# Designs tried in a protein design chat: VHH binders against Cytoplasmic dynein intermediate light chain DYN3 (DYN3). Part 3

Target 1, 312 residues: Cytoplasmic dynein intermediate light chain DYN3 (DYN3), of Saccharomyces cerevisiae (q04949)
Amino acid sequence: MDNCNAWDKLLSQNESTINSTETATITAIIYSPSSKTLHQFINICFPEGSNSILDTTLINYATIGWTNDLKENYSVDVYTLIRNTDDALDLLKPFLQEHSSKVRWLILLDWTLNDQKLWLNELSYAFNKIKQLNDDNEFSVWCLNSGEILNLQRHTTVWQSVHIDFILQTLRSFCYFNDSSLFYICEDHTEEKREEAQRLKYQELLKHFCEDRDMKDHIEMVKRSEILIPKGCDSIGLIKTVDERFEPTEVKEQHFLARYMDFIPTIDKIREDRKTTSGIDLDKLYPLEVFKVNIQEELGKMFAKYRENSRI
Below, E stands for the ipSAE of ESMFold2; O stands for the ipSAE of ESMFold2 at other seeds; V2 stands for 0.75 times the mean of E and O plus 0.25 times the DockQ between their complexes.

## First folded at step 1 (VHH)

Design b05 (framework vhh_7mjh_2; at its last look DockQ between E and O 0.10; V2 from the best seeds 0.00; counts 0 for: pae O 17.0 > 2, framework grips, grease 24.6 > 24.2, placed apart)
Fold by ESMFold2-Fast, scan of step 1:
Structure b05 (fold): chain B 312 residues (1-312), chain A 120 residues (1-120)
Amino acid sequence: as target 1 above (312 residues)
Amino acid sequence: EVQLVESGGGLVQPGGSLRLSCAASGFTFSRYAMSWVRQAPGKGLEWIGRISSGGSTSYNPSLKSLVTISRDNSKNTLYLQMNSLRAEDTATYYCARTLYGDYVRYFDYWGQGTTVTVSS
């Protein structure tokens, strides 16, 4: 009730007004070891890009923006990147040199690629490289097409609940120790407007990630194909409730990668031990994508094509 | 075959004005939205704004309303008018063919860029 209290109130009101009209500028990088997975994400989340030849480029730029219920504007600079070479992440260096803001990293994995054996190695490589490229990072790992878990268990003899649970405990442990969220995104086969529902789900999850919105009301740890664990919501004890024999701290040990890769079924074992029913083609269900990329050419496509007449 | 060529960059004094142009060829320019995107030295890409095929504009709200995007479909040319230039507007400016929806802008062809330096 003194003069200082009156000034404090005025300053607080001015700052609140400024904050409510400010635009949050965010850098987000969407990364995948597969161009097919990244293309699917772009087509679902941003359908206007679905017929673009750019979906085949190694690195690309997009921007997204929205205004939330609190009248806060969000402007997001989105870089998309596929990793099919060991130096793919280095393509981001020109865009991160003096970046003073937190960078949001979305890492996409896909249950339909039959590359689960490689996931721990892919994540370890990506997270270590990202931490070398930028100091302030926020991570999220999204495993797309998690409905495939049911197909793997039903249509193969090598995929058992113990393998599915082992992957889950491994990913949860990895994300826990790297302060990352973990989301399994299931394709809904039961809805007439499936594509619209999928788009809205992807867009809302991306908005939650960019806004640092509390998702505790959406936590799912039980439904194997619908896992949704926000950053900070997991624990060693909760991970062990899946199978008490799993020790989450071992995920950080060098020998664990070898055990993980040995335990997870291979494509060769699936083909050897296949179950076939009318209309089921296991090779179509479990494709593995490999292709060659010219990094310098792809980077050039993003900005401009270099021509002889532009040199001298 | 699709080509976008920016021009009009150069050295300008703080508080000055500059108009950039982008000449488009190899596609039906009048049917596509177009954007301007910039990159300041040592920083990432920053979307400036877009203009639809019909002429409606949308700008990055993090920028002050000191820029105007326009187009001349008869000349297949996109323009960026910048006023009250500041040192922080020093950047390479790119024009880009734009696909967009309610929340997203995606770019399928880029120009080579033109450099603007704001200095006294």
Scores: ipSAE 0.623, ipTM 0.866, lowest interface PAE 1.7, mean pLDDT 78
Fold by ESMFold2 at other seeds, look of step 2:
Structure b05 (fold): chain B 312 residues (1-312), chain A 120 residues (1-120)
Amino acid sequence: as target 1 above (312 residues)
Amino acid sequence: EVQLVESGGGLVQPGGSLRLSCAASGFTFSRYAMSWVRQAPGKGLEWIGRISSGGSTSYNPSLKSLVTISRDNSKNTLYLQMNSLRAEDTATYYCARTLYGDYVRYFDYWGQGTTVTVSS
């Protein structure tokens, strides 16, 4: 039997679209922790109408076009993948083995999921896996709902500034050593005009990242909820300005991972006096379920959705 | 009372193999998921893997190629097979009983541990 048939069809459609247009082409893969996070990201950062094309299933695909501020036209082939297991990235292996161009990775984190304890382990696994699957990658990490930082600090006793800073220094160090951009997405919904201005700002950021353009005008390293650090714009010295005792070079070591997970507060608003060694929630350190998916079936679902989304 | 007793630890040369056992008593073993966790000297806890009451396994991705977890519900015994051992696998190995929940799980009982030393 032919387990690559759905991939063959998808690659054929993608090649035909690229060859029939005068626009520059980009391949982007969005790796999201949930369908809700994915939907929010597309609504904030992608052009209007993108949400109707990119459904929130386990794997999806669509072609999205845009024009940048230099009046250049781009055709972006967007793949979306929702992390449901450690094996989720393996679903992309047949596509990536046949794909020879640069892939832009948009790896999503979400401050509202109460899973910050897992972030370093999930990023380390994802980056290493992606590097095994594909040679030509452009990485970015997008932390959605970073306004939640203020809520955690104001409305709980377990989240302190030292925890927020430790996460920030860890993420900055990880991205620095892995040649990745780091972006915090913070929405302000108090006024419609300000909300729309923020959407346009983040859309331009996404376009600049995908188009491999200079992003020095977008840098923000001071406001904890609004961090924007393009690849190549950080340094060990800058990371240490948050707390000089933090050693960025330790971030990739196994003992640091354990220390990171131990330091970050628990998943729910549990008081500190209830924490015990018998109560350590190790399940948050690893996905609840490991499952084997039928690659052809999942790709078939994505192909069917692509055809439906392309009709009028 | 719930009791978990690990055994089978000892000195092993690099590249060697070892099988650890965990004898369970004081509860209905077949109804609970079980985990293996280790702690290297001076370091924190590291989760190795889990086996459900029905025998389905999941592993820490960094250790998956080195370990196999199994259980024998008729003997109330949990097993950990380790292969191609390295000096960095030197640790105290614990078995733990897991409570089952949606996406929130924790260990409510731990064994005393068994020490594995991989000596150069």
Scores: ipSAE 0.000, ipTM 0.151, lowest interface PAE 17.0, mean pLDDT 75
Fold by ESMFold2, look of step 2:
Structure b05 (fold): chain B 312 residues (1-312), chain A 120 residues (1-120)
Amino acid sequence: as target 1 above (312 residues)
Amino acid sequence: EVQLVESGGGLVQPGGSLRLSCAASGFTFSRYAMSWVRQAPGKGLEWIGRISSGGSTSYNPSLKSLVTISRDNSKNTLYLQMNSLRAEDTATYYCARTLYGDYVRYFDYWGQGTTVTVSS
């Protein structure tokens, strides 16, 4: 091929495999509430990305290869965004206008950030914004550190099973109506064999999601800290089995959003001070990450790399 | 008790105009940023725009030419002026108290909504 650079030709010519398969290209975007959450996600679910500096800037990019359990090779163009004082989703507009293939969105939430009260609003904004920016999307929501559910129930006076169930039914309904997968990521560090098995399961799940493969072998709807619900595997009836009084069809309505925010507790030392106002100062509880970054330079690098990779 | 009550919705012809109001009570209205959000039947929430406590506005770029947000702090009232309405503007319109500065994604209190229907 006359237009390939010499390095690409050398790597292609020297590839040696018994079961070689044409490399397929996947585009994935990870949208994280923080650099810490992103780092944890990569380490647990996406170790192939650990050689990259994906978690060190507001916007980052890497091309990562993997081989799945069917011995098929993939080249994954991974973009990472950390939400901040500026809305990073708007920064993707020029890239997404040029993109001609499906984008796989991994929208991260983190049970340890004490921001569950904001989750429905954040998801609603993100999904709506993404749909405005791009038509061909595959959505998934990944709730990291869901083992925190037990800690909240054991070590606070305000978190009860009814709150955990309400969040679950809300997230399931949101994902159901937005054609999205929902995955809780939980690690049990008390048993090395189980921790290893959980990580392998999450890594398989991520690959199946990105590769548009069947994920029904991974369904878990009962263990509240280990929920795994691929797109298309939930229903209004199944959601209501958690609490029949919950109305899944109302999740997108304004009255529900207000009720969601009012009902979900936050651990707020300000609420224990009887001299303070009854409102909540969310800036003190969950400030957005602020980064010093040359936005124009980073966007230029990202777009140049995308165009280069999309010509394969 | 924080309350937000929208009004001014109704039936309007294509090309018409409406002004929506949001009456606020139970908090110091002048200290908070406010937003308008809408939801078309069977669709997700769409942010329209925001006005800061100091009167600075920010709009959804796709709606910027159609809408103007204003506030009257002496009446504790938020306004949404809409012009050149089309059928796709049929929705329930909500006002919301915006908690984080320019980050439109964070709302802590919402009104009941007022329905706008654009049809002949």
Scores: ipSAE 0.000, ipTM 0.170, lowest interface PAE 15.6, mean pLDDT 75
ESMFold2 (binder alone), look of step 2: mean pLDDT 85; pTM 0.860

Design b06 (framework vhh_7mjh_2)
Fold by ESMFold2-Fast, scan of step 1:
Structure b06 (fold): chain B 312 residues (1-312), chain A 121 residues (1-121)
Amino acid sequence: as target 1 above (312 residues)
Amino acid sequence: EVQLVESGGGLVQPGGSLRLSCAASGFTFSSYGMSWVRQAPGKGLEWIGRIYTSGSTSYNPSLKSLVTISRDNSKNTLYLQMNSLRAEDTATYYCARHPRYSGSYLAFDIWGQGTTVTVSS
């Protein structure tokens, strides 16, 4: 009887009604091997101030929402890593435990960084690590600024069509065997409203990814700078039509990584540049014996600060 | 069979130096980051430092001035050089392998059996 007073009943009814609405709460995590690419994407994709609510040296957080054409409401908790160290993904564990077990993972690569030699190794690491951290995952790989492919072919002597096609076949093979979609996102060429147009493009694709929309009507496998291959829409046969000498099954083999890195005409000094932008050195801040205690306490402080700022 | 075997431990006088070795077998040693970890009698594990596949090193700040980690990929061997040893350095020393492509010093997938270093007069 004491548990069924009028106030408790009202709260239970309101909570039940909210839980029965068409509002889907989704967790999306945006990751990039390059902290520069991640920060540029976040600054373009989200309105100024949205990513500043929890602007720290560990994790960025934003909440976005929309209503689709079917009158379904979406609320998406977006987590982005501010750092690119191998340990950064482990810092997400407490945030994952607060939400639904199903997580959407968006992995960003950037054609303008000239780091294509490292892409296969970085994707292999990220996917294996993510699968260890969470059991129910949906993946998408986005290669940003793919219009750069045309510039590389026109303005350099080292980039040939054969290299660009080899990267495409490698990424398609990797995504095929890991049940991931693969999108090449060309930058908007309209000068006056380029940033706004790019933001709308990123937001629209993110909405499609979160809503698990069928994009089969938008499949593009031929235009090198506009590739769009949804999950399940590729095949070994289709990948081989680019160059029959390429064997997609070899992408899973130890020896293929060395062949990939040797073939791609990228400057090795870019690996050195990436080391200087690696973010927080966990070895300095979190010695082995105190890592989990210090991380859990720090993440608690970040959430407390976020809630305080939301009340102001 | 994946194995790590430490050697070079023993009795050493205070102020002395000692070099520990860790022989790796059953895997491509050059593809993995490696760490040294120690455990003093009655104490917990203490991370000493890590060497990456590139040869770069990272150390526990409390131990940085006392130790040097190196590797010889041609011999599949990891080394720990210790100088100016003190009684508090008395411990069992372990080498450990990190999962491939992992920068995390918290993740270990294989450990050696350990070698004991005693610093006493």
Scores: ipSAE 0.000, ipTM 0.110, lowest interface PAE 18.1, mean pLDDT 71

Design b07 (framework vhh_7mjh_2)
Fold by ESMFold2-Fast, scan of step 1:
Structure b07 (fold): chain B 312 residues (1-312), chain A 121 residues (1-121)
Amino acid sequence: as target 1 above (312 residues)
Amino acid sequence: EVQLVESGGGLVQPGGSLRLSCAASGFSFSSYAMSWVRQAPGKGLEWIGRIYYSGRTSYNPSLKSLVTISRDNSKNTLYLQMNSLRAEDTATYYCARETYYYGSGTYMDVWGQGTTVTVSS
């Protein structure tokens, strides 16, 4: 079968890396509804030449290691997964033990994709499915490219501070009730510094997550593009200080999803799906993702690459 | 080095079938998505379809009923099966390796030299 080739390769990689690990082995699963977001994260976080994770596969495996400030060695088995079907997370079942140790789940969202109205749906799906698949979980939600918030407010008429704050309060409430941390990752450096600083920032945040380091001294709740809220550091009262009219407990109500989707704008008009989370097919909502093609855009890229390759 | 070589082109009568091959070398073939692209004389490039590492395929909707893409990772070879060939299918056919570019999407970073298919009586 098509999937058997991917499974055989993953199992081979898993066996070789397990045999090489001699210290505290940590399992981390990096999940995103967007292959673009996952690919960007992997390419930035992991150095070129050591990154063998494929852009166009559903599930990948790698191992990373480091030594912390206390001279303790860490080895992390990293699984990456994109959601293209409701059964995508089930692909992880062979790699999750019946009586598994803690699994760390990193869920990636991206401010540049213009899909913010779908975020609550995606998080609800992912968290509910993960909790069914594994008993001991540690969650973190990372919203990448949060510097885009300022561009949305400056360069569009539809994005206002009330929408940005509503998303923030929704995500904070969701993470609070699901015992997850919430990080906004912003890039604000020069070209040369950006690549190095962004890589170091992503690597350090990942290490802190895997080592379960105390992040209380790094809390940021005010700067809209730089939010950093570790697990257990938020509260209903603090969430309400953003806008007292927001009621955090309502995030758990079925009607709130429809209200969230109605309120959040998009630059490109997409048809709204008012169905419950279980009734939403994200593949239909993302026609230009890795499994869909914009023919005109692809032809343009092909022509450009053909010209480049034929020149030299 | 990193190279793709197409073969199997030639003269075919209308209504005939043809299978093109693409031999890959110098990289981990099984790790990449691969595409077929064609260029008719005097026209631009037309994307035919792709096959992922997993074996999943995606096709140009206008060509989906006429072509099938497959791969043999043990032989580092990509295939394009074409059926019910028409005069308008006359073109140079290229195989290409796909890569992802952030903010731009998927693009082809390695191309073969092409193999010519002529559909004529």
Scores: ipSAE 0.000, ipTM 0.152, lowest interface PAE 17.6, mean pLDDT 73

Design b08 (framework vhh_7mjh_2)
Fold by ESMFold2-Fast, scan of step 1:
Order: sequence, then C-alpha cells, then structure tokens
Structure b08 (fold): chain B 312 residues (1-312), chain A 119 residues (1-119)
Amino acid sequence: as target 1 above (312 residues)
Amino acid sequence: EVQLVESGGGLVQPGGSLRLSCAASGFTFSNYAMSWVRQAPGKGLEWIGRISYSGSTSYNPSLKSLVTISRDNSKNTLYLQMNSLRAEDTATYYCAREGRQWLAYFDYWGQGTTVTVSS
C-alpha cells in the first residue's frame, strides 16, 4: 500500500540514519581527594547525573548524556575514584587494560582540605602513574572551593599573597608542561542568580573538555580565586607576570618539590581535622623518591645564579 | 647587614664526630631555610643538606646516615652534626641562606670553616 512502498521505507530509514546525530561515547575518570569534594563537583558539573552516582567507598560508575548546540549527541561513561591511598590508581588497572581508548582525567583539588602543601606531590604522582597505566590521556585539573583563598588570607596570619601566588604559578607551570587545563571553582552562595550563572559556565567548560571543543571564550587569568586556563592558553611569560622571580621550568626539577612543600604554610590542627574528614592519610604521603641527584650539578646551577645575582 | 659566621672546624681523628655552628645576624633567622655545603681541596662544591624554616630536613642521600642538621631559632644558630668522619670528609664547610625558597639559590654564604680528618 501507499505507506508500504519498499523504496520509500528504505529511503526513510536511510534519511533517519543520515539525519540522526551519531552518539560519541567518551570515558572520563574523576580522581578526587574526598567524597565531599567529589559530590560537590558532580552537583556543579553534572547536576542531572548526580542521582545516578551512588556513594561508594572508593569507586563508582555512571552514564551521563547530552546534546550540544550543533545537535551532536554525547554519552560519557564517568568513573569516580576517591584517593584513600597511594595505590588507589592501581585499582583501575583491569579497567584500563580492557579500555585502551582515550581517557579523560578530571583531577580534583580542594582549597578547604588544607592539604595545599602536598598538591604538587599528588599531581606528580597521579600524572606519572596515569601515563604508565594508559597511553592515550587528556588531563584537566579542577581546584574546588577557591573562594577559601579569601578566608585563608583574612582569618590566618600564616597565609600571605606570596603563598597563594606561588601555588598558582606552580599549578600553572605543572599544567603547562603536562598539557592540562587548570580551572578554579568558586561558588558565590550569597547571590542565587550569580551562583546559577557560575554553575552553567563550569558545566559548559566540562562539556567542551569532553567534546574536545575550543574553550578560549572562558579564559580568566587575573582573578586569583576564579582562574580558568584551558589547555594551550598559558605560557611561561604569562606565568611570570604573577611574580617574575618564579621560574616555571624549575617545577620539573626534583629539588623543586621539597622547596614547594617547605614554602607552603600548614595549619596542623585544621590539617588533622581535615585529614580524617577528607579520607586523605597525610602521614602516608611523602615526596617522590629521589634515588640519587647529581648534587654537584645542582650546586653548579645554584652558584651560577648566585654569581649572576651578585653582579646585577 | 646579613652575616653568617661558621665555627667548630678543626682536626679530628677518622671515625670521630664533630659539630659545626653557623651564627646568623642581620635578618629574621626563623623565616629562612638554611643549607650546609662543603668543598674538598681541588674539588667542586657538594651540597650536604638543608633545614626549612619549620625544621624539616633534607639530606644528600650519600651523606644521610652521617650528618644531622638542626637549628636553634632563639640563638639564631644553625648546626651540622657529623659522625663517623673519614679522610674524604676533609673540606671547607659553608652555611648558606636560601634567599627565596622558590628560586633554589643562596643569597648569602658564610666564609667557611675547615675540617681536617687525619690520623
């Protein structure tokens, strides 16, 4: 009959296939220092998927989908991992051996955990371990609760602008050399309309990260608590504009980790309280093992810098 | 006017122990990380170790079991305790102030104190 013409049916099926947006399947792994940090991140960036993510002790899985402005359908397989031990990433070995495709890594840091002293060690360990476990990786570092920077500066005597800027320059340098984006999440809970606009921006940044889409319209490099630096948008020169005394290339050196950890303030009482709450065992975290440094070569570099500074 | 003055060097028998001191003046000592560096005759400089403003220590791995660095902020003094000294430990020992922790360079050095390990 009129609606049973074989050619019309085949052409309709072919048109539906051609006009149907293909669904891209993406794998993302969220590596969080705490359950609280993880849930906050999910609620900000994946609000529609938050109810499907079950609170588990260490590992969870959810599927989240969306259609973009170009009418392309995306499906993201989200795996969540809480960093309870140094060996947490090893739990992903069986999964990664089965899924040897491109993996997107969302590595979370949290300004409220008071573990900033350990951030460089955490990032160095995680990035090196991930690169050993999987060959095709895309990285993004997200620092939650960056509004805490203002509280640290106002309510403590040990946190000064120099420490905040040193952390920023260290994170920017690390992300630059490891081809990672760096995003600070700062929520203004005092104004509902502003909070909603901020959340939509973070959601857009995350979707663009998953879609390998350009994020240059969202660059923020000046507001200390609202930093947004997409992959490829930073430079050694721009990092130095924060404080010209900082040398970005030195973050790759083994001696820099010890200097970073010594320079960043610690509030021991708050740190111990946060350690238990966040699930981070700070006593088990340690600087990357240095089997042997050519101390004479390092001293040669130090002496060259000392002599140059003495003449200038 | 920043000054670092080392003392405690001298002649010591192999297997002996020695403690060096570095008296700091002209700056807030407790705000700076400090290092010990040595130079044997005719050889290059060798970093021994450092102590942070908070008291955390880091050592040259080849010397870790032989040396201990400590500080007394009330006396503005840095110490280097050396044990099981060998002839190879004969050197001029310098204390140095880390001028800026993120720059990994020393902005002030002492004049040095000489340690001779001989039988």
Scores: ipSAE 0.000, ipTM 0.244, lowest interface PAE 14.2, mean pLDDT 74

Design b09 (framework vhh_7mjh_2)
Fold by ESMFold2-Fast, scan of step 1:
Structure b09 (fold): chain B 312 residues (1-312), chain A 119 residues (1-119)
Amino acid sequence: as target 1 above (312 residues)
Amino acid sequence: EVQLVESGGGLVQPGGSLRLSCAASGFTFSSYSMSWVRQAPGKGLEWIGRIYSSGSTSYNPSLKSLVTISRDNSKNTLYLQMNSLRAEDTATYYCTRGKTTVTYYFDYWGQGTTVTVSS
């Protein structure tokens, strides 16, 4: 399906006919608490657009488009944002429509960062803030590099199945109560040929998210590193099958955040080209120097780029 | 004006190899991704693969072992190398330009070059 039927119609109709075809216009915002995670995602998913997308320090903008197997044309306005401070999401206000239109929010987390203790707090902050900024939202939470789960279980003594399952039940509960999908995207293949497969997987999942496909035939709840749970496909009962002692409703409670952070291990992980420090440094995750720049000048540059980047 | 001109098609015997070329003009070739697409007689169109401005490639899984896409930015030329050709590979082959941030939506097409695999 992915590489065939859409082209049949596109080439049969020629260039001028394509221009006259009705196009669905969608707004998608890709957000991450980690600049490294967002940059890596953009470099993989949009390798040619990465410099065009990331030439500002606060927010960036690009357009993408495709024609699906049903001859439907899609045009997506993509905004990317990294949380460098508590008011980072407020910078999107000028780019959201005055009357609420449906906005798709992709929130990226990364298993390789050793910041799992912060995930629940980051998600709670982001979802609450987004709901204040726009009324009609579609959410998806993607946990990248989920192949790291196998590495943590096999190469460390502190990460046990109980911790992995606790994170899964917490994220599933959070997504369930916030009407969000939850995807674990495995990227543990380091061969050069696997980088293309990884890119195609990101692009197909993003395309399905923008097309509002239900993906019920693709559900995966068993393989810990390959979880794929579309919106509306989970339940309190299914979450409890992982461990009956977990109470999904408790993730809404203030005391649960402290319990979550206390339970999730934090370790010094040695990577061939990087070392994570023991303990989580919030100042390093959210550098404050970004707000020493003139916000009005940065937003002016972005607006100029947005206007000149008409459908590129 | 943007122009894409395919060449190199012709008659090839089964098991043979063939290299197609696409000469591009009217734009900064090195800044765009390029794709190959084919249409067999009486059948629908099939996407073959794409090469990004970075040089990275993506292929149709059904064709990955049979084709290689490359580019020469100094000559503004795109190539499709095909090996172990079968009768099923008989088709008109098209060169297309992709926008930098467009994955599956192409803005310019060539007129095509025909490959016939027979005997």
Scores: ipSAE 0.000, ipTM 0.144, lowest interface PAE 18.7, mean pLDDT 72

Design b10 (framework vhh_7mjh_2)
Fold by ESMFold2-Fast, scan of step 1:
Structure b10 (fold): chain B 312 residues (1-312), chain A 122 residues (1-122)
Amino acid sequence: as target 1 above (312 residues)
Amino acid sequence: EVQLVESGGGLVQPGGSLRLSCAASGFTFDDYAMSWVRQAPGKGLEWIGRIYYTGSTSYNPSLKSLVTISRDNSKNTLYLQMNSLRAEDTATYYCARRYSYGKIPYYGMDVWGQGTTVTVSS
């Protein structure tokens, strides 16, 4: 029942936003292959106890606003997506069709999860599904807790600089060919109020992403834990300066995905919440039987909503 | 003329075992690491594992308990031993040649076989 009430609230809020007379609303969708990473990001980035966040089983919603240095007012509808399945993406379609043709997608990865082996497959799958859902997209890939790179290099025998560099060249190549920015965001361990410092960092980067601000003066391509490459600022030549033997054009080939997964070390088993059946097929959808079950569940939710509304 | 030819597929009962072979020709087999990959009906490719010329192996963690990869360099042949087969293991199985770049162990696959089909059913 709470999920049906949340849907009614989301639809009412969206209607109210469309009727605003001051500024057009920006739409931003935040996704992570890891639900843990997504929830931790939301809890840090948005104030505790905020009434602007609607918690649901598949989708969270928040409206945020700010005034920039130029005294321009921004209003952003933020949707968070726990799953990249067709059923979950279909839930977003009504909101995308009503107001925004350009949708901003933020994809979160986390260096602390020991799942780097899966990153290329997860990104390829997500980007392909998003491009099928909407034609006008702006992408950003954020690798959170990138300070872990230093710990992996210093405190483990399996992680060597060549692995770290290979991941960097792979992600840079992927983002280059998909017109995405790439940010490594390091946790600040020097402040007593680390959560507040991290919140401000996340909020500032999110604001820059939504405002489409030029970040070329902040480019960082050398510090492994602090990479910051805005859209359009990378090149094949620059990627090759890390290691000339790496061929950026190969990242979309199916054999490269297997190579990436084979080369990247793991300390532990792949996490349960990140299981995939797509292997090295970047365009593969989930099995038909899974889609069928999920579709029936969502239809049931819609019928329950209509039944409640028919009371009046 | 570089070629890889898989064989040994067929019908096997659940819980059974099967051994696949891959015959290599047209290149120096001993110079290359080899891999096995499978594709189930209606699904994408799934990497199974690799074996170096020395016999050292690496497996997909999800499949490690079910499979063993081996090779016979004198016969230019790669093998995949599968145990405790389930209906979910029904797939076309491919062998592939791996390449590497210089001192840094960056790898890829550049030659694939035609595939051999395994059906797990009673």
Scores: ipSAE 0.000, ipTM 0.091, lowest interface PAE 22.6, mean pLDDT 72

